# VH-VL binders against p32459: the designs that were tried, part 10

Target 1, 195 residues: p32459
Amino acid sequence: MVTVVAETLTKESFEEYGTIISPDEEISRMQNLEKGANQGTAIKLLQVSQVENKSTSKVPNWNLFRCFPQPHLNRVFTQGSNQAISHSIKVLEKHPCSTQTFVPMGRTSAEVAYLVVVAKEIGNKPDLSTLRAFTCLGNQAVTYGLGTWHAPMIVLGKEEHLDFSVLIYESLDPDRPEKDCVEEHYSDGDVCIII
Short names: E, the ipSAE of ESMFold2; O, the ipSAE of OpenDDE; V2, 0.75 times the mean of E and O plus 0.25 times the DockQ between their complexes.

## First folded at step 4 (VH-VL)

Design v8 (framework fv_necitumumab)
Fold by ESMFold2-Fast, scan of step 4:
Structure v8 (fold): chain C 195 residues (1-195), chain A 119 residues (1-119), chain B 107 residues (1-107)
Amino acid sequence: as target 1 above (195 residues)
Amino acid sequence: QVQLQESGPGLVKPSQTLSLTCTVSGGSISSGYYYWSWIRQPPGKGLEWIGYIYYSGSTDYNPSLKSRVTMSVDTSKNQFSLKVNSVTAADTAVYYCARGRLGYAFDIWGQGTLVTVSS
Amino acid sequence: EIVMTQSPATLSLSPGERATLSCRASQSVSSYLAWYQQKPGQAPRLLIYDASNRATGIPARFSGSGSGTDFTLTISSLEPEDFAVYYCQQRSNWPLTFGGGTKAEIK
């Protein structure tokens, strides 16, 4: 079926699927590194991610996800390397009315901390011809755009868990869960990522 | 405090299905910190990992056994189970259930149950 | 699959002696290596995880070392209860694999 090789997460590579907060990448693009904020102790970068809300809810939710690596992924991954570790994707999900931002907590820019798998939409289902996978550093945050299908968070690395602060607009209407989240399921081996 | 206990028939006829259940006590099976495995040991031989299951139902199996093995979990009963189809004498072994911790090895084991495949 | 090779197959030693058990992986497993002790009629018992970390309740005489493909379990001074079969296990790659075991027996 479909096999893709994971690539390094960058602002440019993710542009079609959403936005990212990538501090070292942002800083590298600045012409002037003057610390003009916080009385000379900070560099302030504005509008580093794009959040959208198509729901009637005006109040965003901060959720906490404590994510655990699967045993075959509970190992060190190095940025830019291909270790030929295969991972089968079982679910892609979409939030129809809100972007969703994942901000990792407690990992550094020195390590690959999680895997993001995304696809665009065709006929209200993931378009597997647009499937891409990204290795993400511990100081990078991801915002999935409206209409972007994505895998539930996949944690990499040697640590027991990785926590994410997660921003989303959601109705939490128990009679209409499809307004907040829709899923597409895959059999083992149908959608594979090489890390 | 946490204990695992295997149960199931000790004798299975060739070509039939071997079926075992592991009961977890003293702790919840519904924890993201753990994966639950079956490991077997033929008489006088070493250890062979069969597969694991997470409380969510996600599984991985040893490729040598994947065509014959199914695992399931019942979080309401705090149990997980193993089925091995089309057994032969080569499937005679002590079967252990074990708890694997993410970032760790197997820290808790059942006592093991001998399953003999004979007519 | 990653093949784990243990040597020697049998160690014949006396109480009070130092035991050194080797485990070699067919490809790098980094530090993702565990050691187990198994006594006759019993389930394996976790001794060491992640190459060098002693599991809870395991005596200080047990120590693990190594990384990559070569690993060692050391028992600094054998006690009578230490005569058992020892297995190494890698968790670096699927499927999980165990070594063939080293039997420590009394001389």
Scores: ipSAE 0.000, ipTM 0.491, lowest interface PAE 15.4, mean pLDDT 87

## First folded at step 6 (VH-VL; framework fv_sotevtamab)

Design y3 (at its last look DockQ between E and O 0.70; V2 from the best seeds 0.00; counts 0 for: pae E 5.9 > 2)
Fold by OpenDDE, look of step 6:
Structure y3 (fold): chain C 195 residues (1-195), chain A 121 residues (1-121), chain B 112 residues (1-112)
Amino acid sequence: as target 1 above (195 residues)
Amino acid sequence: QVQLVQSGAEVKKPGATVKISCKVSGYTFTDYYMHWVQQAPGKGLEWMGRINPNSGGTKYDPKFQGRVTITADTSTDTAYMELSSLRSEDTAVYYCARDRGYKYGYAFDIWGQGTLVTVSS
Amino acid sequence: DIVMTQSPDSLAVSLGERATINCKSSQSVLYSSNNKNYLAWYQQKPGQPPKLLIYWASTRESGVPDRFSGSGSGTDFTLTISSLQAEDVAVYYCQQYYSTYTFGQGTKLEQL
């Protein structure tokens, strides 16, 4: 049994597993705030996340995911509530030939919106000793690095759903599905995340 | 018991069309790709094509492209291979074979007994 | 298309002796992401369909005797019968399933 406690997503904490787009972190680190765009009405930052393609496809897919929180994860954040939630991970997956970017839509930095669970690889399996979990804000995007093991998207909060725009390179070879996605399955309770 | 049972031997004239059946039993027909393999007398095995019985999607070897048609009937758990414009060179035993897929290590683990097709004038 | 070439085309081996069959692919059938070789070996006796012996280049199919083994990686593969038995007389085929599906030309194994 492996149990990890979810931690706050940051650029530094996630760097071994991929990259993130974290607007507040990026802006706070800017030394030259005068790099305005749109006639001074915007801030433009380039290359804030890394994408990699080793698939046979040269064109990425933009996919849409509408994700629903599980009942036990429909947590209402009220003042004074310090209740921890345990969530069992039943599957980890990797995309060996492409990064995968999840961009949440319609949420703000004011709330935790989703959970990310990642692990490095040992052999051809997830190394559970490197398992980490991150709570992500509504305005943070995550890019899983090439071959990074991760759980399918886990939505948190009281909202009915969370939409993601997802960028990924896919071969879409039905005879070789493992080129796009490989899964590792776990029994209930084998891998638990404390939120 | 898992098995593939093929239709009986056929004798055809050049230019004719032959259709061979492969009936599945002992497993879920739609869960596995079905392949067809040609073997001329005293010769090796040649992959002809495959079908996804669930979707009906097919792939063919270029050698047979345009002459071969593979179909599946999910109501009867039967795969079919139709070869048109028959030539003397098409005289061979034809096998259907199940592909295990990635989860079970691929390869063709279950084979039909084979169907002899003789093309002669 | 990936071309599979076996060697020799035929060989004769005495009972109890080692039989070795080689198979070469025109390009690598090793998938780097899972480190698996998409290569199988089949045995075919007269009047019978092929029988799966080895998959993933070195994994023995259930029910296959221990005297059968597969080895190799990338483009060069070998099927070995450590001690030939009378029932092992057959034609053997390698097959790649890395990209589409192709067979070697076959190797006829006979008893001396």
Scores: ipSAE 0.352, ipTM 0.747, lowest interface PAE 1.3, mean pLDDT 94
Fold by ESMFold2, look of step 6:
Structure y3 (fold): chain C 195 residues (1-195), chain A 121 residues (1-121), chain B 112 residues (1-112)
Amino acid sequence: as target 1 above (195 residues)
Amino acid sequence: QVQLVQSGAEVKKPGATVKISCKVSGYTFTDYYMHWVQQAPGKGLEWMGRINPNSGGTKYDPKFQGRVTITADTSTDTAYMELSSLRSEDTAVYYCARDRGYKYGYAFDIWGQGTLVTVSS
Amino acid sequence: DIVMTQSPDSLAVSLGERATINCKSSQSVLYSSNNKNYLAWYQQKPGQPPKLLIYWASTRESGVPDRFSGSGSGTDFTLTISSLQAEDVAVYYCQQYYSTYTFGQGTKLEQL
């Protein structure tokens, strides 16, 4: 049995598992809030999250995910507080040949909108000693790094669903589906997140 | 007991077509891919193609593309391989073989007894 | 195509002695993300279809005697018969299934 308490998503806290697009964090670190893009109407930050491709495809897919909260997660969550809500992880998956970026659509920056659960790899399986979970705001995107084990996206909040635009390179070999996605399954209660 | 039983030996002229059957018993036909393998006399094994009996989807080795048609009849639990435009170098034993999927290494665990096709003038 | 080359083409081994058959692939058949070598070994006796011996390079198929073992990784693989029995006289094939399917040319194992 492994249990971890979800923590706030930040660039630093997620660094070993991938990169994130975290606008408020990026802007708060700027010494100069110059609106130097789009004829003075935007702040442009370059290369805030990195995608990588080890697949045979040179062209990525943009996929759409409409994700639904489980009943016990269909409630308000607040960043930085522990509500003692337990959630069991039944699957961790890995995309061996590509990073995978999830960009949420339809939630505000102040709203805790989803949960990201990640682990590093040992022996081609999730290293549960490195398991971490992060509460993510509606304006934060996550890029899972190559080799990063992660749970399928977990929606938090009272909204009926959360849509994601998802960027990934896929080999799409139907005879070798494990080259695009590898799964590890867990029994109820073996891997738990306290939110 | 799992078995793949193939149709009997055939003698054909160049330019003809042969259709070999592979009848399945002892497992659910639609659960596993079926492959066809050629073995010319005194030679090694050569993969020809495969079918997913559940969907009917096929994939062929480029060497045989356009001459081979692999089909499955789920009402009789029988796979078929049809080779057209036969030539003398197609003289070979032809095998059907089952693939158990990722857990068991996509390896061919059960083979048919083989069907000799002789192509001669 | 990944080319599979076996060596030797033929060997003769006395009963009770060790037989070793090598298989080399032109490209690695190890997928590092699952740490599996996409390689199988088959035995074929005269007039019979091939019989699966080993999959994932080193995993013995059910019912195969424990004198058969597979080893190696990446591009170099070995089938070992630790103590040859008379019924082991056959042709042995390696097969990669990393990308499509390719068999080695075969190794004929004879009783000396």
Scores: ipSAE 0.072, ipTM 0.625, lowest interface PAE 5.9, mean pLDDT 91
ESMFold2 (binder alone), look of step 6: mean pLDDT 93; pTM 0.949

Design y5 (at its last look DockQ between E and O 0.78; V2 from the best seeds 0.00; counts 0 for: pae E 11.7 > 2)
Fold by OpenDDE, look of step 6:
Structure y5 (fold): chain C 195 residues (1-195), chain A 121 residues (1-121), chain B 112 residues (1-112)
Amino acid sequence: as target 1 above (195 residues)
Amino acid sequence: QVQLVQSGAEVKKPGATVKISCKVSGYTFTDYYMHWVQQAPGKGLEWMGRINPNSGGTKYDPKFQGRVTITADTSTDTAYMELSSLRSEDTAVYYCARDRGWKYGYAFDIWGQGTLVTVSS
Amino acid sequence: DIVMTQSPDSLAVSLGERATINCKSSQSVLYSSNNENYLAWYQQKPGQPPKLLIYWASTRESGVPDRFSGSGSGTDFTLTISSLQAEDVAVYYCQQYYSTYTFGQGTKLEQL
């Protein structure tokens, strides 16, 4: 049994697992906050996250994910409880040939919007000793590094759903699905996240 | 018991079309790819193509592309292989074979008994 | 297309002796992401369909005698019968399933 406590997502804390786009964090690091883009109405930052492709496809896919909070998670947020929540992870997956970027849509930094669970690899399996969980704000995007083990997206909050635009390179070879996604399954309670 | 049972031997003339069947039993038809393999008399094995019975998706070897059609009937758990524009070189035993896929290590673990197709004038 | 080439085309071995069949692929059939070789071996006797012996290059199919073994990685593979039995007389095929599916030309194993 492995249990980890979720921590706040930051560029530094996620560095070993991938990259993130964190607008408030990025902008706060700027020495000059001049609005030099869009005729003085925007701040433009380049190359804020890293994408990698080792698939046979040269063109990435933009996919849409509409994610729903699980009932036990939704109830806690709806009822306004301050109690810690335990969430069991049943599957970790990796994309061996592509990074995967999740961009939340329609949310702000005002609240935590989703949970990210990641692990490094050992012997072609998730190394649970490196398991970490992060609470993510509604305006933060996450890019899983190449081969990073991660749980399917976990939506938090009281809202009905959270939409993600997802960028990934996929071969979409039906004969070789493992080229795009490999899964590791766990029994209930084997891997738990405290939120 | 898991088995694949194929239709009987066929005799065809050049230019004709042959359609042979492969009925599965003992497992869920839609969970596995079904392949077809050609073997000319005294020759080796040649992959022709495969079908995903669940989606109907097919792949063919370029050698047979345009002449071969593989289909699946999920209501009868039967796969079919149709070969058109037959020529003498198509005289062979044709096998259907189950592919275990990624989860069970791929490879063709179950084979039909084979169907002899003879093409002669 | 990946081309599979077996050697020899035929061989004769005495009962109780070792039989060795080689298979070479025109390109690697080792997948770096899972470190598996997408390679199988089949046995075919006259009038019968092929029978799966080995998959993932070295894993024996259930029911296959211990005298059969597969080895190799990348582009070079070997099927070994440690002690030939009379029932082992057959044609043997290697197969790659890394990209599409292709068979070797076959090796006829006879009793000397």
Scores: ipSAE 0.082, ipTM 0.648, lowest interface PAE 2.7, mean pLDDT 93
Fold by ESMFold2, look of step 6:
Structure y5 (fold): chain C 195 residues (1-195), chain A 121 residues (1-121), chain B 112 residues (1-112)
Amino acid sequence: as target 1 above (195 residues)
Amino acid sequence: QVQLVQSGAEVKKPGATVKISCKVSGYTFTDYYMHWVQQAPGKGLEWMGRINPNSGGTKYDPKFQGRVTITADTSTDTAYMELSSLRSEDTAVYYCARDRGWKYGYAFDIWGQGTLVTVSS
Amino acid sequence: DIVMTQSPDSLAVSLGERATINCKSSQSVLYSSNNENYLAWYQQKPGQPPKLLIYWASTRESGVPDRFSGSGSGTDFTLTISSLQAEDVAVYYCQQYYSTYTFGQGTKLEQL
């Protein structure tokens, strides 16, 4: 039995598991003079997230995920304000040959929109002693590092769904699905997140 | 209880077509891939192809592509393998085999009893 | 195309003695990301279909006696029968399932 409390997603808090695209963090760290002097119609920040490919495919896929909150998660959440809502994790998965980037669409920047659950690996399985969970804002994207164990995307909030654009390199061999994704399954209550 | 029962032996002339059935009992037919394997007399095993009985999707070994057709009838829980333009080299025992998926190594855990097809003038 | 080569083509082993059958693949069947070898072993007795013995190179199928064991990794694999029984007289095949399916040519195991 493992229980962890969800944390605020930040670049620093997530760095052991991958990278994130976090516009407000990036912009808030710039000096006022720097912002004004460099602002035209856009501010361009380079190399904000890392993509890696160890698959046989040279061309990535853009997949669309429409994700739905379970009834107990279909409510308002705020960063750092735990409501003692428990959520059982039944699957952790990894993509052995590619990073995977999830970009949410349709939520505001101030809205807590989804939950990311990750773990490092030990012995080809999730190392549950490293299990962490993060509440993510509607304008934050996550890139799971190569081989990072993670839960399928978990939607939070009052909206009935959250769409994601998902970038990943995949073999798409239905006879060998484990080359694209490996799963570890858990019984109800074995792995829990307090949100 | 789990069984794959194949149709009986056949004698064919060169250029003919043979269609072998494989009837499933004791498990849900649409949950597992069905494979076909050729074994010529005194020779080893050669994979011919497989079908997903749920979707009807097939994959064939290039050696047999264009001559083999694998089908499934979910109303009778029966898979079929049809081999056309028969040649003397096609004289063999043909097996159907079940694959339980990646958790069990994609290996063929259950086989039919085999169907001898003899191709002679 | 992954070619599977078995050795020897045949062997004779006294009852109660150890039998060893080798299988070599033309390229690795180890998937490094899950550390599994995509390799199976089958037993085929005269007039019968093959019977699955081992999958994932070393995992015994349910109901297979403990005297059967598989070992090896990458390109080199071994099936071992620790104490031959009369019922073990058969032809043995290895099979890779890393990329489609390929069987070895078979090894005939005889008693004496």
Scores: ipSAE 0.005, ipTM 0.534, lowest interface PAE 11.7, mean pLDDT 89
ESMFold2 (binder alone), look of step 6: mean pLDDT 93; pTM 0.947

